# VH-VL binders against Ubiquinone biosynthesis protein COQ4 homolog, mitochondrial (COQ4): the designs that were tried, part 28

Target 1, 235 residues: Ubiquinone biosynthesis protein COQ4 homolog, mitochondrial (COQ4), of Homo sapiens (Human) (q9y3a0)
Amino acid sequence: SDGAGPLYSHHLPTSPLQKGLLAAGSAAMALYNPYRHDMVAVLGETTGHRTLKVLRDQMRRDPEGAQILQERPRISTSTLDLGKLQSLPEGSLGREYLRFLDVNRVSPDTRAPTRFVDDEELAYVIQRYREVHDMLHTLLGMPTNILGEIVVKWFEAVQTGLPMCILGAFFGPIRLGAQSLQVLVSELIPWAVQNGRRAPCVLNLYYERRWEQSLRALREELGITAPPMHVQGLA
Below, E stands for the ipSAE of ESMFold2; O stands for the ipSAE of OpenDDE; V2 stands for 0.75 times the mean of E and O plus 0.25 times the DockQ between their complexes.

## First folded at step 12 (VH-VL; framework fv_recaticimab)

Design n6 (from m5 with heavy chain N54D, light chain Y101W; at its last look DockQ between E and O 0.04; V2 from the best seeds 0.00; counts 0 for: pae E 8.6 > 2, placed apart)
Fold by OpenDDE, look of step 12:
Structure n6 (fold): chain C 235 residues (1-235), chain A 122 residues (1-122), chain B 112 residues (1-112)
Amino acid sequence: as target 1 above (235 residues)
Amino acid sequence: QVQLVQSGAEVKKPGASVKVSCKASGYTFTDYYMHWVRQAPGQGLEWMGYINPDSGGTKYAQNFQDRVTMTRDTSISTAYMELSRLRSDDTAVYYCAREGKTDYIWGSFDYWGQGTTVTVSS
Amino acid sequence: DIVMSQSPSSLSASVGDRVTITCKSSQSVLYSRNNKNYLAWYQQKPGKSPKLLIYWASTRESGVPDRFSGSGSGTDFTLTISSLQPEDFATYYCQQYYSTWTFGQGTKLEIK
């Protein structure tokens, strides 16, 4: 119900005018400072309504996606059994994810809560997208440096069509040196695009049920090729 | 060897509740989903739901959503299925079943309990 | 829910016969990601629990005799017993696990 109150936790009901202002403001700030992840999030929430509907519908058509939409799994420190993940064999999705978190010093809890989406289910979809982001780093073998982030954004843009991903993908390179830019354009972007097009929707993966799965096997299942090795040493 | 051993037969009156147990052995209890399937006399198999023994997460079939509760005790590798507000048509053999070996989250049932007969009669 | 339909509901055969049971799903149970059919076959004897025979439409479970084979893709599947043995008289069920879990109504195989 539009205007009747919060539809979910952290929901902030906004008028169309307010959303427009938020979109404009967040876009300006994101352009000014691409490291403002909070502004990117606001931009995604205020401009992504149509795209989120498409994503939701895509999830509904997939058996695993439908299950995710029904069960609403969350990826957070409170929901993850870190001890279990640590006990998994090397090369497993869970172990590699944990390694990623540790090496890059990131937490699953760093994701901003959804606030400006006026549909509870769509709010979850965008929340899921955010929480799966680090999983995509793991899946794609991308670091959290500038290049790695751009590569993941390109992949996400192709996969989801979300405006925030597209913007991140295009404006991210502006701060790169010539050598990094050359590698990005010649190798990394084509790789991200190719894999993004080939792979099914990665939001339809129930990652929480695949901790024991070999990361290699998962990549094979999704048609994801090995990432370029030189990414780790750049930027 | 993998074994699922269920509790004994139950006789209940309409409106009562029944709780069936399934004790797992021979494998790591938390590494597999536990499903419940029932079979009315002379009828086919009906999926009721599953529990993730690791997290306690559950999914129930629509027909049982408001009457079934699945739980587990990891300390003794035992899953429980409680069905409330029993009716005569709930008379059936109830099975626990482990989700089978697959390389995907959806799977067949590779091991079954011996079944528990629940009779609902006035 | 995906509805599974088996045929026939019952059949009589003799030892040594070739037996074929069919199963149809109301929608495809072929998953595009891995190109696998999410279909299983079970055997159930009177007073016993079901036993897994075939999964992924055509893969035999460990310990299942070679005379059992599964085939098909999409919506049409077949269980074949190449040469019926005395111990094979039972009820057989197909199951999809593509979307939730649903079973066929069963096929009772009786001795002629």
Scores: ipSAE 0.019, ipTM 0.569, lowest interface PAE 6.8, mean pLDDT 89
Fold by ESMFold2, look of step 12:
Structure n6 (fold): chain C 235 residues (1-235), chain A 122 residues (1-122), chain B 112 residues (1-112)
Amino acid sequence: as target 1 above (235 residues)
Amino acid sequence: QVQLVQSGAEVKKPGASVKVSCKASGYTFTDYYMHWVRQAPGQGLEWMGYINPDSGGTKYAQNFQDRVTMTRDTSISTAYMELSRLRSDDTAVYYCAREGKTDYIWGSFDYWGQGTTVTVSS
Amino acid sequence: DIVMSQSPSSLSASVGDRVTITCKSSQSVLYSRNNKNYLAWYQQKPGKSPKLLIYWASTRESGVPDRFSGSGSGTDFTLTISSLQPEDFATYYCQQYYSTWTFGQGTKLEIK
């Protein structure tokens, strides 16, 4: 690049050659350790630019997605009222999301900020994708263990087409034992792919306005079926 | 001097495919969505879908979803619409139309091509 | 999907007449965030491409004569031609562009 300067907070402008080197290095590191979310983030930011444009385009054409792109809501500890979420009925989206955070010992703020996307709107799209990732775990009923992450990656690959999701879906299974791999291939992948095709784009959901909604009702609205088995004990 | 110039009339047999081109000039081709609309003889206008020339992303009307493909070549500022498995009721004039007069989200069609007549007959 | 219904399907009038054409949508095309109605009107003469007349329900396209006006909100819309000219005999279409892009069936305006 000609040193265009920052386009948003945390932006690091990079040339096409620098992006290529970052993509190759982050891909190698993410294959070595898939839990290096910082390397997965770098990979996503330096690859899939065309796919991000397609995702943005379809968000613009969906009334709820367009509102999200215009209003730029965030899911973080600074924007969430965790006390409010805890006061919600059991089975509500907000309460089940809070339970997911507690059970898996994660925070909405554990994600790295977007740095290497050279378009402000596309940077928001990938940021939003990262922020709603935990929502996908909640919607799909998947834990954050290796098997659960692979299942979510298959769903995300179908929904988004992002290269990082495709790579994670295909190469993540090499760390699984034989029983988990059999279950993954025979039952969980078909389920994830089918739900990914059937559900509307989950980036078009304004989750911040749905905390009180029953998770069961939301799954029915989206056409997301129950997983064929509990995954938490298999990994 | 925005212009959309379409390819010439086509006569096809049932079961064949047709590919109509739309050459844009007088503006930056990648800045505006391109739509396709058809009109059967004596009938109204029917929206078929669009392409974003910048990303290549498309959306098709439901009744064309499995038969239509929209593409573009940004090096020559040209959009294409291909309709496969033609039937006699696909006989129509096919228009390309630029989406303008927009608030970023949705727009109406401010410029239209001259139309391409496609006749499907055995 | 949003269905657009025009009325009448055809209409005969004389030069100088005032004409109204009605368009009704099956769902509101008003986007509450910006308070705009995503409705357009087009004119099409025989053998020609459609021409944009009105967008956002009431905004005239550049070069469109003042005798053309659009009104309405939500689901009910009207195109008015205050004093017909010989060049106004054509078919008129409404279009919603709030959720996909769908057209009314057309209103043919013929000389009496």
Scores: ipSAE 0.011, ipTM 0.566, lowest interface PAE 8.6, mean pLDDT 85
ESMFold2 (binder alone), look of step 12: mean pLDDT 93; pTM 0.955

## First folded at step 13 (VH-VL; framework fv_recaticimab)

Design q1 (from n3 with heavy chain K59Y Q65K; at its last look DockQ between E and O 0.04; V2 from the best seeds 0.00; counts 0 for: pae E 5.2 > 2, placed apart)
Fold by OpenDDE, look of step 13:
Structure q1 (fold): chain C 235 residues (1-235), chain A 122 residues (1-122), chain B 112 residues (1-112)
Amino acid sequence: as target 1 above (235 residues)
Amino acid sequence: QVQLVQSGAEVKKPGASVKVSCKASGYTFTDYYMHWVRQAPGQGLEWMGYINPNSGGTYYAQNFKDRVTMTRDTSISTAYMELSRLRSDDTAVYYCAREGKTDYIWGSFDYWGQGTTVTVSS
Amino acid sequence: DIVMSQSPSSLSASVGDRVTITCKSSQSVLYSRNNKNYLAWYQQKPGKSPKLLIYWASTRESGVPDRFSGSGSGTDFTLTISSLQPEDFATYYCQQYYSYYTFGQGTKLEIK
């Protein structure tokens, strides 16, 4: 996009040098404070171009992924029918997702908009990744505490290969106590890796069409095992 | 019946711009990607890029990224390709082509426009 | 980018002949998850638009005669015309749609 205007809403055209600086800065900040979601986002956008291309191509090769790319569904408060989700049976994907949002006091709208990806379609892919993150928490049964976030990041790292996920997965454990670290290394990481390898690309799921599906059935479909019991106590 | 009907032949001078239209009928316009492919006289097919008519998203081949603009008007099921800063080597037949779906997977170009001849001459 | 290479660039044959055109990709266009080859073949007659013949390397498009067949997997593909008909004299192109879209340089089939 040499000299071209923004390719999409919130797009900020940047030079390779600028991207490099942003990547370095955001990496440092994300390591310093992993709760800086904005810095994690910047890091993902500035380092993920090649990986995003692979993900996009993978999505196009999948029937459901291809449809997602074509239809460009969004997960936000404006797009979700929360009343409908609330009316769904207990144990359904939609009901469990809603429960997750309520219990963890998170909103689908908390995700930062994509800014530094110089391709409109790839920008959507990373946006979809961000919006599906909370769905992965639901799918994996992981809380939003440090341990749960690390587990999800390991899963995402295996699934997507995104540098930011790899970095988060690798450095996240450094802040854990000895006992938590032991559980993470001995049980949770192996679980995340195994499930991440076994499951198909989770970006290819059209979640908006599966609200009524049993979460259990979905996990079975994807080959995802139940989360370790000790993680539930940490929520 | 699926049809792609393109605009008529164009003659342009070097440095000018050309905008070719492709009107789709016989199917839901927004449900299929639209591609543009050109063919210079006596040469092979060259892919230029595509547009998602639903989102308006585009991807351009590297050789055209700085000169091509693909747009659509969904109200009239029409795709447009504009090529700027025309050169003599841009003389070609330009085709629009629908990307077909098989088992909901994107892939091959199943329907083509009749082609639009663009001649760039001083 | 995946580069597609066709051989031969031109071929002369007679009606009734068996004709084979080859296409090679610089990398595999086989998707492991669905075991499909993202490869298509097109026919183009002079002054006409390309016509889709084969997709997924071996599946004939609707209306395409049985004498046309596609084979191959991974990086090596072939288009075969079992018995050449007068209407088959044209230029043929292979295309990958595994990673974006690229065409072979074409093979011109001429009457001997």
Scores: ipSAE 0.682, ipTM 0.871, lowest interface PAE 0.8, mean pLDDT 92
Fold by ESMFold2, look of step 13:
Structure q1 (fold): chain C 235 residues (1-235), chain A 122 residues (1-122), chain B 112 residues (1-112)
Amino acid sequence: as target 1 above (235 residues)
Amino acid sequence: QVQLVQSGAEVKKPGASVKVSCKASGYTFTDYYMHWVRQAPGQGLEWMGYINPNSGGTYYAQNFKDRVTMTRDTSISTAYMELSRLRSDDTAVYYCAREGKTDYIWGSFDYWGQGTTVTVSS
Amino acid sequence: DIVMSQSPSSLSASVGDRVTITCKSSQSVLYSRNNKNYLAWYQQKPGKSPKLLIYWASTRESGVPDRFSGSGSGTDFTLTISSLQPEDFATYYCQQYYSYYTFGQGTKLEIK
């Protein structure tokens, strides 16, 4: 369908028409069922090229971001040493990340390899974003319920400009009840937007070198404030 | 307690290669980046690059990127630097140096090997 | 590339003197995220490996005598030895570690 061959190990080359179809279909499915993470991934891979370039370029200008692009670290079940994380001091990033996984009953899922990005470096950038998303729940103090995910998406939309984050932030609330929607609009969105503007790009953080860092100190470094309320019991 | 012990002096001909080893002890080898720095006789310090011993990821300074290879063997806590296509101005003392983790980001070089003298005779 | 310039290239002094060595970077090495200067000072005696003295521009490494102090911010930095001792005659290097790694050319401190 297209003269392009694979550019990296899992790449599925597609024509512009095929990308348009994938983008439209994945957008419709993700709005219909926000838990179709595979459709969110396809949407991000088929629509984000220009924004991924902007993100990559800003990473290159940041010393820590440049190191990440050079070394291509991964956050996955195969690279994460749970025993080491458990041995860290209480309040460290690694210990609080482990607590987040346990409290929310999630695992550091291995995300599917990036398939539809036609540039190897940009494919890494979107892969890294997916891995950082779970870390961002820990940084922001947000659970994985619908409301918490929407708040994280607002932060990410401000920080990254990725089309999938903007769509998630704007259309995610359609499934919320009235009380959750009121709290979201009056309290949580303003907080997420303010912190997203203030904080440096969270893709420029080499989390694998920072497991020992105090979460409090890291939040201070980034200018991230405590959320105005706990979100765990709201949905 | 932390020690970096390098391989012995070497004499090479122009055009040859040299591989210097640096054995680490007294700390967890994979937790700290390893750097290589050289010093020609009577000259200052010149940074050559680093290796992340956990991942094997490397970065080489521009002056060396076409000739240097840095590797490691985590089973024996040893880093290696290989410099190819040697010429007389590569005569120098070559040091390994550990990057410290004083604030969980990157750091300065807190421990150094004893140095390995490489002489390129022509 | 961040270029590091040291002054002077050599210096003669007597035991007991106060000595200052300057280091200037071509770009700021102050990291906005943590407000720290990524600047280090090393001492190297003839035939020996360099030894870390100061990091973050002003923080003394463990075991370094308190006569060594560092100061400055952004692009301009100073190493001061308040009362020179016989064992302090050496070559001193500054190093930036803000964006990769660059050494100054060195300052040789000799007995007058």
Scores: ipSAE 0.308, ipTM 0.729, lowest interface PAE 5.2, mean pLDDT 86
ESMFold2 (binder alone), look of step 13: mean pLDDT 93; pTM 0.953

Design q2 (from n3 with heavy chain S108Y; at its last look DockQ between E and O 0.49; V2 from the best seeds 0.00; counts 0 for: pae E 2.4 > 2)
Fold by ESMFold2, look of step 13:
Structure q2 (fold): chain C 235 residues (1-235), chain A 122 residues (1-122), chain B 112 residues (1-112)
Amino acid sequence: as target 1 above (235 residues)
Amino acid sequence: QVQLVQSGAEVKKPGASVKVSCKASGYTFTDYYMHWVRQAPGQGLEWMGYINPNSGGTKYAQNFQDRVTMTRDTSISTAYMELSRLRSDDTAVYYCAREGKTDYIWGYFDYWGQGTTVTVSS
Amino acid sequence: DIVMSQSPSSLSASVGDRVTITCKSSQSVLYSRNNKNYLAWYQQKPGKSPKLLIYWASTRESGVPDRFSGSGSGTDFTLTISSLQPEDFATYYCQQYYSYYTFGQGTKLEIK
């Protein structure tokens, strides 16, 4: 239910009916155009409440997850020292994250703020998920093309259970050509599902304290295996 | 060579506040969390809280939550702990301690300040 | 809160003795993700600040003599001093860092 005034910065209180209409409209728009990240965000915020509670509760039980919930770190231009990250060794998490941002011409501040979650702690959880999403591309070795996004969505669906991830995983493939779809179904989905089941919840990683860590060492820590093929070659 | 140098002894009356400083040298101040631990006379060690000197984020032990404030000044590599509404049982030695970080596991205290004696008496 | 209990509270021993101090936690401090025990041991001499001896339950800090060793896993931990030296008479604390930061009550090691 809608409370008196905002519960956090940028909060837009909405009624259950308004949430239902936003969820339906955003789901339709996100299926029509998966690159409407604003519609994907609205879908996640209006449909994910129960799942966000489950994610928050498991974060509370994890040593690093609890620390993240306590300190509320943010991945943004105001919190990152880009000069320090650029000075890190090749193959470090921070260096590879900068490479990802540069290659894809994005910044940490590209993600929209959370607006429609009626609980401050759960709003942080979904905001953290959005900020960590680019780390998943880096960890899984997946590009930001359509095929890479679908593979990441399968991993995220297994890890989070968020309705927006499940929808993206099942309906995103309708835009793929036949060869890409065959490889996705036979090779990439099984790989993404296995890694999603095996890896600890990626929300329980305090990435801001690990910039110097070798990406290879971090993958070993998480149990993330090499993808069966380079997805970029299937564009 | 890592060094943590704390401010000098304090004598306070009940109800007052005390602010203890801890100046760090020999390492990058913002890369390591700073903790505060106290020890009453003849007693063991009691964790009070920490500060992330990079962000200023803090966590306090429950029994100090309403009375302790931890801050830092990154320009002089100095952490501060302020304890308000002092009581006689706050008489103790107060230590700053740097949180160690080996192989991306943290939480143990690898370097300690010399301690600051705070005496609360009427 | 994870409660840490040390035993004994005090101990008398002679130079050259083998000494064992135990520490029990109310909850496991073994983190399954990395298979490490989040437990440390400290030495404190009268009027001095504590000094780190052991972290990860069994890893010696740099400059700590080989006679200090840590063992155990989960909830039960042991600090062993294989052959006491005159400089080893002090109070010893265990500390968990799995959830919050709590210390054992201390074990005072005295000269006999």
Scores: ipSAE 0.569, ipTM 0.815, lowest interface PAE 2.4, mean pLDDT 87
Fold by OpenDDE, look of step 13:
Order: structure tokens, then C-alpha cells, then sequence
Structure q2 (fold): chain C 235 residues (1-235), chain A 122 residues (1-122), chain B 112 residues (1-112)
């Protein structure tokens, strides 16, 4: 283990063997309990290196993505002006995001810091991915229930190719009832995949500069269709 | 009417610091990014950086990253640009400029301050 | 960094003339997502602040006379003054805001 100090805040240097063990352990735990966000995070960090490089390169080719990579914006309670978001018009990205946080009782601060990525820029990419997750819920109109999470994971999987997203997308349905599973397979997954393919890379959106934008307008810009109505009543 | 009013001319010695102010009026100060651009005598325009007045977030041009500090006071709708370790080549007119909001991400500069002349001389 | 190159650096013209200034970017400033060119033109008179003329390569700012027009896409852009007026003698700058912000070196338009 070359005595190189941490590359970034919270960085934990690990050997390939350690990463492998962490990946295996976290995968097992995530499968056992998908609500273990910490394990999902570990899995993403330990398995996502190649994919993160591709994603980073994709971001570099986009003007907003490049800006994001350079400026390293963070989405947290400390960085968000909640009062401003609250004052925004109904239907705006900022207002709807705030509503999402409130309704689903989610905090931007719940996202685990990146620890096991041995590249500072890639560490940020995965951190950004985590922090925009709730934004994707808002954008897609998906709740934080199991079904909604699976839909978002499918969308993310298509968008990013991250192994953890793929795994989450495939294994998530195992816990669903027959009816939910049917809706998921027949309607929601196709919708997520279609929108995921059609939309540009959503990590290339500088969300922090789009709070005033109409969510509808943003969806139109991205080619995202209206969310299926059934997702709210299931699971 | 949108107005950006900058502080007066400054004369500084090499190695000193200068802080220029830009008071905004006629719009919501926190809703627009504020940029700083300088122009050396007889030269073109050089972008220095911007501040998000709402969050205080800043981005500086690479050439200024270690010497420039942009701040704001939202209570008086004023942006500040401080340039340290002044050199003779820092002699220029410094402008604050508002980024126009079109498509929310990237913008042109729709309003400019009157400029502040900073002279660095031994 | 995207480098902006204007041509010519200076030109002389007479009132009533058609004037064209060109600006080239070292890379495309066309964003495929929205199909917009992230390019602006400014006018600066001596001792005055720059004034926005054109944004998105071809959209005139409010209050800008119709004789000013912007065209181009990708890496090549032009500012055209269809009939030069006395008040149009100034220095003109192109600016990209595709990747941060960079200006051309300027084109000084002088009276012939």
C-alpha cells in the first residue's frame, strides 16, 4: 500500500483485495437489505471505477457537465437556500424538489460521502450522482417507495451504466408482489428505459442554476414523458 | 432599471490588495450571477470569475484563482472583488457584469458596471 | 479554454457601408442539446462599458438597432452592420460562454 495520503476528504485508501472484499460484502448486504444505502454506496464505489471514468468523460464533453466537474457543486442542506426554493413558483424545479423532500421526508444530507474511489474527480462524479438522486425522483415524478426506487434505478442504470444501478434495478423487483411486478415489467420499466435512453445525461444538468425553471419545461427539454400514474398507488 | 454602480478609482502599490465594490439595483440581486471582467489599457476583455450571490459560490479564472476573492453582501445588494498581490500588469479597468438569465445555465452579460480603474504603480 | 479569434483586428469604413466582423472559436460553441450557439457580441465605445448587442449568436438584445445582425454556427460567427451609422464606430468583441467565458481580442471599427 503506497503510503499516499487521502486523495480527498473521507477517502479511505484500499487495496484491490480490500475493494474486492468490500464489493462482495456490500453486494450481499445490499441484496439482503436494499435500504442499506451505505452498502449500496460502498458497492458503487468499489465496482464503478471503469464506469465512472466513462461517465466523467461524457461529462467533460458537455458544457454543463464540464462546468460541474470544474466547479464541484454540492447539493446539501448547507448549500441549498430552502427559503428561496420555497418562494419559487409552484411547478418550478426548485419548488417541486423542496416538495419532494418534504413529502418523502428525505434530506439531501442523507447521502453518504465517497470513501473508496481512488481518484478525486471520479469520487466527485459518484458523489454528484448520489446527490442528484433525489432530483431524479423529482424529475421523474417517482416516490421513494420500493417501486419508485426501482424505476429510478432503472433510469439511472440506463443513464450511467453504473453496476450498482444495474444490480439495484434487477434485484429490486424480487421484493414486489405479483401485481406490482406486473405493472413494473409491463409499464414502468419500459417507461424508465425509454426515457433513460432518450434523455441526455442527467448528471450534466446544473440543477442549482435551474431552480426557477419549470419542471414541465425541463422534462420537455430532456424528452421525459409524464410519469405513470400507477406508481403512486403501488407498493 | 437595472443598474450596477462600482466604487471609485484606486491607486495601489505592487504587492498590495484592492477591493472593488459593485452595488446592484433594479432587480433581485440574489437571482443573477455577478461576473468580474477586467480590461488592461488598450487591451481586450478578460474574464476573472463569477459569484452566485445567493449561495456565495464562486468560480475564478485560472489566471486569478490564487489572487482573487469574490464576495457579496446580500443585505445591500453589493458584490466585491478583491485582488491581492497586485502587479503592474494588474493595471486595468475592472467591470462587474450581470449574467443574463437565458436557459438558466449559461449566460451573456446583459448589464455592466461603469468600471473601476485600478492603477498599480511603484 | 476556448480561444476566440476575431478578424480583422481593425477596419476602416464609411457611414452607410456594410461591415462584417468575423469571430472564430477554437472549438464549437454549439450545444447539441438545445441547438444554441453560446456566443455573444458586445460593443464598446471609448471610455465606456461594453454593451451587449447579440446573444445566442443571432438574437438581438432589446434596444439594439436592426442594422446589427449576428450569424454563424459552430466555430464561425459573423457580426454584420448593414448600414454603418456614425454612432457605430467602436470596438466590438465576441464572447463565448459555452465553457466559462472568453472574449475575442476585439475589432476596432474606425472612420475612414
Amino acid sequence: as target 1 above (235 residues)
Amino acid sequence: QVQLVQSGAEVKKPGASVKVSCKASGYTFTDYYMHWVRQAPGQGLEWMGYINPNSGGTKYAQNFQDRVTMTRDTSISTAYMELSRLRSDDTAVYYCAREGKTDYIWGYFDYWGQGTTVTVSS
Amino acid sequence: DIVMSQSPSSLSASVGDRVTITCKSSQSVLYSRNNKNYLAWYQQKPGKSPKLLIYWASTRESGVPDRFSGSGSGTDFTLTISSLQPEDFATYYCQQYYSYYTFGQGTKLEIK
Scores: ipSAE 0.281, ipTM 0.739, lowest interface PAE 1.5, mean pLDDT 90
ESMFold2 (binder alone), look of step 13: mean pLDDT 92; pTM 0.941

